# Designs tried in a protein design chat: VH-VL binders against q0atu2. Part 75

Target 1, 119 residues: q0atu2
Amino acid sequence: MLDKKARIRTSREYRNVFEKGKRLSGRFLIIYYVENALDNNRFGFITNKKIGMAVIRNRIKRQLRAIVREYQGQVKNKHDIVLVARAGIGKSSFEGMEKDYIAIMKKAGLFARNANKID

## First folded at step 3 (VH-VL)

Design p10 (framework fv_dusigitumab)
Fold by ESMFold2-Fast, scan of step 3:
Structure p10 (fold): chain C 119 residues (1-119), chain A 121 residues (1-121), chain B 111 residues (1-111)
Amino acid sequence: as target 1 above (119 residues)
Amino acid sequence: QVQLVQSGAEVKKPGASVKVSCKASGYTFTSYDINWVRQATGQGLEWMGWMNPDSGNTGYAQKFQGRVTMTRNTSISTAYMELSSLRSEDTAVYYCAKDLSWYETSYFDYWGQGTTVTVSS
Amino acid sequence: QSVLTQPPSVSAAPGQKVTISCSGSSSNIGDNYVSWYQQLPGTAPKLLIYDNDKRPSGIPDRFSGSKSGTSATLGITGLQTGDEADYYCGTWDSSLSAEYVFGGGTKLTVL
């Protein structure tokens, strides 16, 4: 579960990210992202019917939220980020989605190094 | 319950500006964006932009950037759309619409009655 | 031309079934939910279908929606003379500019 403060919840917030944000596509995910004026990051999630039945879309959405939550501490501060699932994501494994998320976030320059890591 | 009431018809000459109002009632005005959509005579619907009544932030269709300004007055729950440098092609009915979008969806659940703007010389 | 393609007109007799198509691309219908709007002559548009297949309160069961890939369909069964109107599909386009886009509209004539 992501904290309420870390979720994009309203249509106006989603549209702001789509309108003003940058787009980057991965294998299973598209992200839209924009810097915000808040103290924290916020995430939104979109799964459309081309992925599959509601049970599949709901599973994917829960899995994406779990992935985002696990890597939340590595995301650069002050961003609104919307994850849009592509049609092929329904055939992906959890590990495949996680790998795609990490790759796309690194490519976008949104991942920061952990200060406690040694080189 | 929910109502959007727009200002009356306007007749303008090319080069003028027009400002259309949209008064909201029956819901919390600052909780949902207002979109503006126009329709030229005999033509289809054309989206112009959105305005966030809480923050005042806007997003405009590229076609209208530089000519359109969307604002609000929260004390009277009223949204405004001003279109400048009017051309004959701007002759249309202009609608405001409430955006009920959450998470995965975006749609216009309530519409104003429309404001006819005629641009002629 | 409109970003979303609809037939300009369709017609059927009272009591019959009609379908109206709406074709787009991966960045709009393919990535987002579709809404349908009904516009009776001389009136503002009215929300008829949202989230591809859901009806607002007050919309009868004879109206239905569906989506497959980059296309959406509005179905009307038990056609009535009061259904004579223009019908528009609409959705967000998820390209960099992020704009709401409408189909060109379909005039339904009840003969």
Scores: ipSAE 0.006, ipTM 0.554, lowest interface PAE 9.9, mean pLDDT 85

Design p11 (framework fv_dusigitumab)
Fold by ESMFold2-Fast, scan of step 3:
Structure p11 (fold): chain C 119 residues (1-119), chain A 121 residues (1-121), chain B 111 residues (1-111)
Amino acid sequence: as target 1 above (119 residues)
Amino acid sequence: QVQLVQSGAEVKKPGASVKVSCKASGYTFTSYDINWVRQATGQGLEWMGWMNPDSGNTGYAQKFQGRVTMTRNTSISTAYMELSSLRSEDTAVYYCAKDLSFYETSYFDYWGQGTTVTVSS
Amino acid sequence: QSVLTQPPSVSAAPGQKVTISCSGSSSNIGDNYVSWYQQLPGTAPKLLIYDNDKRPSGIPDRFSGSKSGTSATLGITGLQTGDEADYYCGTWDSSLSAEYVFGGGTKLTVL
């Protein structure tokens, strides 16, 4: 579960990431990301109505939070990152979403497996 | 300044197809979906579908399935909506609208000026 | 036919307050955020309210929105002649497929 400080919470904060951030698209996910002035990373999650019913959207959101939490330690510090689930994500497996997330984050240069040592 | 500029009025015969364009400016075209909404004379708004300009993915209202195709050309920031097998009841003003999705919502923050399509024999 | 029900018309004098209702079901208004659009005669619709109760930049605070259960309400205070327009509620419907649905529209006459 992500800590309160690691979550983008307000519409204003989401809007800032969309308007000022960079965008990168994957198969099931789009990320929007921008450097912040804080000491930590923050994540936001958007599961649009285009995905389907609330039950499906809530499952996807829960699964994406779990994926982000698992890989949080590999994310370069001081970023606000919003994950937007695409319409087709409802047909994806958990493993499919995880692979897409890793691929997108690497391509964005937000994962640095050998560049940053964990002390 | 965000702007959506649509192509000019069209007059078509029943059975023909029409293709309406919507040129976007003032924002990153591939970052936001484009929706299409129509309005017959003196009638209400009717949603037709959405198109993701990045992926090309679409979702169409059930009523228009099989007759509508939504596409884009990213090199010129232009969205297209093609409606085939036209009937007199397709006579309407057709709007494109930018879909501002954030924080689990999707709504239409900017609209094109509209394109009048008249279907008559 | 519209999926969301609005009164076809409403009227009031300048300076007065008016409310416009929008009624739906659990699969649309009950499950999703509501937006309101203003359409002045001969023009494209304009976003007036989003996320039930939020105003875009440039929309005066005379316009307000609210949602309760499966219904939403648009409130307009301090009516001006320039407010004469058609007003539409809109939201996503999650029942069979995710489709955006509009109310039938309400014609506001400022007498």
Scores: ipSAE 0.015, ipTM 0.633, lowest interface PAE 6.7, mean pLDDT 86

Design p12 (framework fv_dusigitumab)
Fold by ESMFold2-Fast, scan of step 3:
Structure p12 (fold): chain C 119 residues (1-119), chain A 121 residues (1-121), chain B 111 residues (1-111)
Amino acid sequence: as target 1 above (119 residues)
Amino acid sequence: QVQLVQSGAEVKKPGASVKVSCKASGYTFTSYDINWVRQATGQGLEWMGWMNPDSGNTGYAQKFQGRVTMTRNTSISTAYMELSSLRSEDTAVYYCAKDLSYWETSYFDYWGQGTTVTVSS
Amino acid sequence: QSVLTQPPSVSAAPGQKVTISCSGSSSNIGDNYVSWYQQLPGTAPKLLIYDNDKRPSGIPDRFSGSKSGTSATLGITGLQTGDEADYYCGTWDSSLSAEYVFGGGTKLTVL
């Protein structure tokens, strides 16, 4: 799990990312992202009701946090990033979500060129 | 700026199918889900389902499962809702609506003008 | 008919205040944010309130929303003749197959 300083916590902060940020869509994920004025990255996670019941949404949210945590060292510093789960994410595997996350972060230019879980 | 423009009125026989279109403009079509909502004359709003224009994934209200299909054509920013095995009680105005979802919320910020579908023998 | 219960009608004179209730259960209003939609005669619905109490740009502050437990309320102050419309609450239902559900609607008559 990410610690408190690495989480987007308030509606104001989420709104800032949506209004000022860039948007990229992957297969299972959408990211919104913007530079922040802090010394670290912050992540937000959104799993809306159309994903399914709370147990499914909570599973997806936990898995996304785990993926983000594993790769946080590869992410360009000083960004607020919101991950929005798409409806189809319920059909994906953990590996599928991880692959999509890596692909979209690289496309956004938020990972170092040679960054991956192993690195 | 944001507009959803729907196809014109339809008159169908019982047992037929109808396909309503909804053309989006003024925003990135693939970024937001399209919902379909119907309203019989003098009656309330009834949600039919959502369709993700990027993935093509859908979720339908249980009442319409097996009779409804929601699709899109991204090259022309157009969503479709097809309802089969029409009955007289399917006579209604059908609306498409743009879904603005974030922060575990979902609401319909823009609506099409509606398409009247009349089912009569 | 409707999963969410609203009074079928309310009426008041111009300048007065009206309150429209929307009652549900733990799986819908109790678990989710509520939106309100205004439908003027012969037109498509229009978003009035989202996330229980937020207004879209262009909606005057005469319109307000609130939620407590399994019920939501739409308030309209300084009632105007142009407010005569049908009002619907709406939210997700978190039961096994998540669906969006609307209230039965309330016809507001400005006397």
Scores: ipSAE 0.013, ipTM 0.619, lowest interface PAE 7.8, mean pLDDT 86

Design p13 (framework fv_dusigitumab)
Fold by ESMFold2-Fast, scan of step 3:
Structure p13 (fold): chain C 119 residues (1-119), chain A 121 residues (1-121), chain B 111 residues (1-111)
Amino acid sequence: as target 1 above (119 residues)
Amino acid sequence: QVQLVQSGAEVKKPGASVKVSCKASGYTFTSYDINWVRQATGQGLEWMGWMNPDSGNTGYAQKFQGRVTMTRNTSISTAYMELSSLRSEDTAVYYCAKDLSYFETSYFDYWGQGTTVTVSS
Amino acid sequence: QSVLTQPPSVSAAPGQKVTISCSGSSSNIGDNYVSWYQQLPGTAPKLLIYDNDKRPSGIPDRFSGSKSGTSATLGITGLQTGDEADYYCGTWDSSLSAEYVFGGGTKLTVL
């Protein structure tokens, strides 16, 4: 899954992103994001009790990590980004979560430009 | 420093409504849910519901659905809990409490001082 | 009554150790983190333990928490008269669609 260095792991680190970061909402996801002083991006995942039982929350978290991993190369470097799952995410398909993630990351300006030119 | 300051004691007649306020300071009001918990004299803690101050979304305990309304005014960092159709058994101390519901774990890290509501004829 | 079961009272002498149990089910304690709250007479509850076994800043290490399966335990060592209070466990219950549930409370008397 995601490398240990690419994960937000401590409550202190999550608090920093929530208190100092910008917020943007999608259909199933909210992201909080702030520039960090590191050379890499770090991601955090919040699937609170309002989504449902642990088995559902753990499934959502695994799927979100897979989506983030798939698109990590497109994310602008040096950001701490926390994904917060909305209550309705439990009814979403993997494709639905993926589409929401892409849309919200683009809207936040966090996706790097991908323009290939032939000289 | 985090503080939750609640409105003063209320005395109401059966059938009336009461609206308790909870003013937050020392943190970003919209970042954490506010929960409401009550306690009758000599009794245990009873959870009433949560309110998300950013979205306004709420969740109420089944026992209070139809009688309770939880709202907020973000411009003054204040949460409200209104309980209608009051009965004598609603006599209790009502607390607001800050919840870290944005994290995977949630608990009530700071509590208001409580508001005594007495319902009598 | 209470969804989570606690003994109604516990007592011990100063300097001794006590444990307070909190029993639930798979949908509450088995599925979620447990918190403990201390309520001194005439005061609002105060967070004592969170995330099963963590202490907030300012809570002495005499207080500890643990969780195994569908039960949680609060431990207090080196009892002091100032520990006389009601103690409540609490957690979310997933089967009730995000209802928070408290134990019935345990009155601790330091004899």
Scores: ipSAE 0.014, ipTM 0.615, lowest interface PAE 7.5, mean pLDDT 85

Design p14 (framework fv_dusigitumab)
Fold by ESMFold2-Fast, scan of step 3:
Structure p14 (fold): chain C 119 residues (1-119), chain A 121 residues (1-121), chain B 111 residues (1-111)
Amino acid sequence: as target 1 above (119 residues)
Amino acid sequence: QVQLVQSGAEVKKPGASVKVSCKASGYTFTSYDINWVRQATGQGLEWMGWMNPDSGNTGYAQKFQGRVTMTRNTSISTAYMELSSLRSEDTAVYYCAKDLSYYDTSYFDYWGQGTTVTVSS
Amino acid sequence: QSVLTQPPSVSAAPGQKVTISCSGSSSNIGDNYVSWYQQLPGTAPKLLIYDNDKRPSGIPDRFSGSKSGTSATLGITGLQTGDEADYYCGTWDSSLSAEYVFGGGTKLTVL
């Protein structure tokens, strides 16, 4: 579980990321991201209605939280990052979501370690 | 400011196709989905589908599946909705509408002015 | 017929209060946020309430929304003649092929 300080919680905070942030699209995920003035990262998760019924959306949100938690130590500090699930994500495996997350975070330059220091 | 400006009124014969445009300005076009909603005279609102301008992905209401195509041209920030095999029952005002569904919302925050499509023999 | 049920009309005098109901099921209102739209004669719909109970900037606080179970309500206090319009609720239906659904609309007459 992510600590409450690592969660984007309010509609105002989400709007700030969407309005001021950069966007990058992967196969199953879109991320919106912006630097914050805090000492830590904050994450938001959106599984919109286009994905399917609530059971599927809730499963995907839970799995994305688990992926983010596992890799949070690699993310450059002081960012607000919102993960948005794309319509096709419901047919993806957990491994597929994880690989997409890693690829998009690396492409965004959000992983603190460069490619030469990590595998 | 955010604006969605639609193409002008169309008059078509039954069996023809119509293509309505919706030009967006005042925001990043590729960041938000465009939905299409229609309304016959004196009737309620009817959702037709969504189109993601970044990916080109779409989702259509079952009623329109096989007759509707939603596309975009990102170089001119314009969305399109084409409806084929027109019937008199397709006579309506057609709206494009921007949503912020990625924010876990269920709303359309900005709407085009509407395009009247009349299907008559 | 509409998936979401609204009364076809409602009326009250200036300064009074009205409520407009919107009734659905577990797959739509029960599972999703509800929005309300105002449509003045001859114009495009305008967003009035989003996320069940929130107002966009510029919408006065005499407009309010609420949701309980599979039903939503739009409240309007201090009615003005300029409030004469059609009002629509809307939400996603969480079927496997998710679709946005509107209520049938309620015509508000300020007498």
Scores: ipSAE 0.016, ipTM 0.639, lowest interface PAE 6.5, mean pLDDT 85

Design p15 (framework fv_dusigitumab)
Fold by ESMFold2-Fast, scan of step 3:
Structure p15 (fold): chain C 119 residues (1-119), chain A 121 residues (1-121), chain B 111 residues (1-111)
Amino acid sequence: as target 1 above (119 residues)
Amino acid sequence: QVQLVQSGAEVKKPGASVKVSCKASGYTFTSYDINWVRQATGQGLEWMGWMNPDSGNTGYAQKFQGRVTMTRNTSISTAYMELSSLRSEDTAVYYCAKDLSYYGTSYFDYWGQGTTVTVSS
Amino acid sequence: QSVLTQPPSVSAAPGQKVTISCSGSSSNIGDNYVSWYQQLPGTAPKLLIYDNDKRPSGIPDRFSGSKSGTSATLGITGLQTGDEADYYCGTWDSSLSAEYVFGGGTKLTVL
């Protein structure tokens, strides 16, 4: 699970990312992202009602949080990032969501150089 | 500052159509869904539908399906709700409301002032 | 015949506390965040509570929200005459034809 510090907690904070941030679309994910004035990154997760019933939406949210947590150390510091699941995400495997996340974050320039390497 | 300004009151005959406008300012119009909610005199709030101003996609309540159309003009940051085949029971105040539904939230943070539509013979 | 059930009215004296319930099902309140809206006479509704228990800027802390299972509650402490209004709960219904649903509304009278 992501630490409380690493989560976007309020609708106001989500609005700030949407209004001031940049947008990038992947196959299953859209990210909105903006630099923050904090010492850490924060992540938000949106799975809207059109994805499916609560069981499906909750599964997707859990899987996205797990992916973000796994790659948290590779994200450039001081960003607020909101992941929005697209309607088709329910047809994706965990691996497919993970690959989409990595591809989007690299395209956004949010992954540090050599992000997939272990020191 | 965020504002939603709606068109003025309308009086229509049964069978006519009405088109209410909602002009947004103070935020990026295409970033947030617009919902339409009505309230008949002395009654509660009734959700009519949502419209995504970026894509133009809509979702309507079953009760209004086939009679309502929600559109927008992004060049003037204005949303529209058109209700056809008007009946006396459609007499109500119609509100537009800004919502983050595309982003999974369940609330309408700013509302227009309302447009009174009276359907009378 | 609202999908969400609220008491039609509640009343209390200035300075007292009142709670307003909102009951639904697993497909609406059980699955989704709940919001509360205040409608003063002759005005548009105003967002009072969002995401079950969060207050927008400018809403005093005497207003609170909570959710348990398929029910939500709005609490108001230190009642003032200016709180006389209709209060509505609202949430998404996750059934096949996803719709936003409101409670029937509760008229609060401050006597």
Scores: ipSAE 0.006, ipTM 0.564, lowest interface PAE 11.2, mean pLDDT 84

Design p16 (framework fv_dusigitumab)
Fold by ESMFold2-Fast, scan of step 3:
Structure p16 (fold): chain C 119 residues (1-119), chain A 121 residues (1-121), chain B 111 residues (1-111)
Amino acid sequence: as target 1 above (119 residues)
Amino acid sequence: QVQLVQSGAEVKKPGASVKVSCKASGYTFTSYDINWVRQATGQGLEWMGWMNPDSGNTGYAQKFQGRVTMTRNTSISTAYMELSSLRSEDTAVYYCAKDLSYYSTSYFDYWGQGTTVTVSS
Amino acid sequence: QSVLTQPPSVSAAPGQKVTISCSGSSSNIGDNYVSWYQQLPGTAPKLLIYDNDKRPSGIPDRFSGSKSGTSATLGITGLQTGDEADYYCGTWDSSLSAEYVFGGGTKLTVL
């Protein structure tokens, strides 16, 4: 799981990323991102009711946090990044979400290394 | 069959703008980014930027920032690249290319035939 | 200038082997997968190699790629006259605003 300090926690912080940040869309994910004045990255996660029931939304959010944590060391420092799940994500596999995350982060210029899951 | 078909050759005066089109067929247009790459006569390939046809989001090479705009019209599966404030050194063949980047991969699998843009007084 | 360095030209006889180098830095080749593109005279570039060493459908196994550290290499064996072309390496640069970068190109002449 992500450390508490690596999470975007307040509505005001989410609003700041949406209003001042850049937007980039993938197949299952949209990211909004902006440079912060802190010494670390922070991540936010949004799954709306169009994705499905609470059980499905909570599963997706948990899986996205796991993906983000796994690749946390690849992300360039000092950014606030919000992941918004698209409606179609409910039918995606874990691997599908992971592939989309890596692709979109590379396109955003936020990955410092090859994000291959070869460990 | 995947095809990217570009608009015809253009001749422009310095200071003008040019808008090149790239019509996609044979795949789901909104599923893959379109990149633009140019090549001056006798010179190498130069990447200009990418455009996500689903979102409309773009990323431009620093050299072209402020002069280039990449857009699309999803209803006709067509991508556009507009370059403004043209100079003689913008004389080149302009290509659109389909981006099959995902996960750990990053490459352009299909290219348009190219559009020659000549800038001269 | 090109960000990735390639020799401007290489030459060899039919049936021989040739290698084309592509040198970069830790932020591009060192950090990302490399692709190679073939451009025949008067045509658009064509994808020849992706993911450092993979061939698209229809590309013969005479063409191979490899990567070590911050350099990549394209190998062509059994050279044919139809291989005369310009060859470009390409990859992403992992700078703060990621850009795709190409090598300067190598003209292959089959004598």
Scores: ipSAE 0.005, ipTM 0.550, lowest interface PAE 14.4, mean pLDDT 84

Design p17 (framework fv_dusigitumab)
Fold by ESMFold2-Fast, scan of step 3:
Structure p17 (fold): chain C 119 residues (1-119), chain A 121 residues (1-121), chain B 111 residues (1-111)
Amino acid sequence: as target 1 above (119 residues)
Amino acid sequence: QVQLVQSGAEVKKPGASVKVSCKASGYTFTSYDINWVRQATGQGLEWMGWMNPDSGNTGYAQKFQGRVTMTRNTSISTAYMELSSLRSEDTAVYYCAKDLSYYESSYFDYWGQGTTVTVSS
Amino acid sequence: QSVLTQPPSVSAAPGQKVTISCSGSSSNIGDNYVSWYQQLPGTAPKLLIYDNDKRPSGIPDRFSGSKSGTSATLGITGLQTGDEADYYCGTWDSSLSAEYVFGGGTKLTVL
């Protein structure tokens, strides 16, 4: 489970990330991200009604949380990151979502594989 | 501050098409969906569809599918809704509305002032 | 017919309380968050309640929302003449294609 302190919990906090953050889109996911003033990363998850039925949205949200937890230790510290599921994600596999997450995080420069090198 | 400003009133003949514009300001245009909602005289609100200004993707209510097209021009932060094959029943006020979809919710936090479209012979 | 059912009208005197119901099904209200919109005569709708029971900045606490099962309610206490308006509930319908649906609207008259 993601620790409570690692979750974006309020509409106000989501709004801050959307309005002030950078945006990067992948195949099935969009991320919005901004540096925070905290000691840790926080993650938010949006599975918009436009994706489909609540059963599908809840499944996607659970799978995305599992992916984020798996790679939590590889993410550059002090960021608020919101994952937004795109239309079509309901037809993706768990592996497909995981691959997309890794690709977009690396492209954003937020993944530990890019952070392993100190210039 | 957030504003959505719509184009002026239109009068059209049956069978014509109408294109309504909605110019956004005061926020990042590409970050929030634009929805279109209409209201015929003396009637309630009727949702027509959503348009994602970043991707250009759309979703239309079944009733309007095949007759409505929603587009945008990101360089001028403007959304468009075009309705074709107009009939008298399409006489209505047409609204654009900003969709603030956070936290698995969707709600329309800001609305344009409305555009009156009259279809008459 | 509207997918969400509201009473067509309600009325009360200044200072009184009214409740406006909004009834749906499992695929809309039962599955999704409900919003309420106020429309003053001749104006665009205004967001009054979101996420079932939350108020945007600037909306007084006289307005409240709640949801139970497949129904939602809007409560207005301390009625003022400026509250005369049409009130609409709205939510997503998750069946078939995802569509936003509104209630038929309720005209509030403050006598």
Scores: ipSAE 0.013, ipTM 0.638, lowest interface PAE 7.7, mean pLDDT 85

Design p18 (framework fv_dusigitumab)
Fold by ESMFold2-Fast, scan of step 3:
Structure p18 (fold): chain C 119 residues (1-119), chain A 121 residues (1-121), chain B 111 residues (1-111)
Amino acid sequence: as target 1 above (119 residues)
Amino acid sequence: QVQLVQSGAEVKKPGASVKVSCKASGYTFTSYDINWVRQATGQGLEWMGWMNPDSGNTGYAQKFQGRVTMTRNTSISTAYMELSSLRSEDTAVYYCAKDLSYYEDSYFDYWGQGTTVTVSS
Amino acid sequence: QSVLTQPPSVSAAPGQKVTISCSGSSSNIGDNYVSWYQQLPGTAPKLLIYDNDKRPSGIPDRFSGSKSGTSATLGITGLQTGDEADYYCGTWDSSLSAEYVFGGGTKLTVL
């Protein structure tokens, strides 16, 4: 579970990230990200209906939150980041999602140097 | 100005395949999924599937699974829908439609003008 | 046979109001946001309402949407002859393989 302050909560906040932010795609994830004026990072999670039933989407959301929480300390400060799950993510393992997250965050330049725990 | 422009009318024989194109402009083509929806004469709207233009991933309605293929060419911002093993019941207007946004569920904010496909003879 | 049930037709006079219902189940309307589409004769559908009750830019406030339980409603006030069209509700069905489903459509006649 992420702290309340580390979560993007409102449609307005999501809109800001999508309209002002940069976009980068991985195998199972797309991220949108923008610098914020806060003292911390905030994360949002989108699991579109295309992924499957609510139970699958809710499982994916929980797993992504766990991954983000595990690597929170390695993310460069003062960013709003939205993770959008792609179709097919439901067939991925937890480790597969974790590897994709690390790869896309490194490619985006959002991980501090020497931050990769899995590589 | 967002626009989706579809290819022209097609007349096909039963058993043939048809490939309809949908050229996008006025937005970043790879940022939003394209859906395909058909409508037989005097009947309602029927969703066929979605295609992600960035990844190439697709999801098809169960009714069309095995007969439909949705693809894209990102260099020309164009989506394609190919329907095979055509039957007279496939006579319809076929529409492409853009998803609204990632922070909402998929809704169809812009539509192509439609492509009439007639299957006869 | 559509998964979402709409009346086949509704009618009212210019200046009056009309409501169009859309009835589904817990796996579609009950679990998901509802959209409404207007289709004028000979044209492609146009998004009228999304996320149950939101209007895209350019849609007048005469058009409104609402959702309660497994049913949604489109409201149109101050009817104009230009509102004669087919109206469709649409939403995702949270089946094992999620699909977008439309209502059967409602023909609005302004008498």
Scores: ipSAE 0.016, ipTM 0.623, lowest interface PAE 6.8, mean pLDDT 85

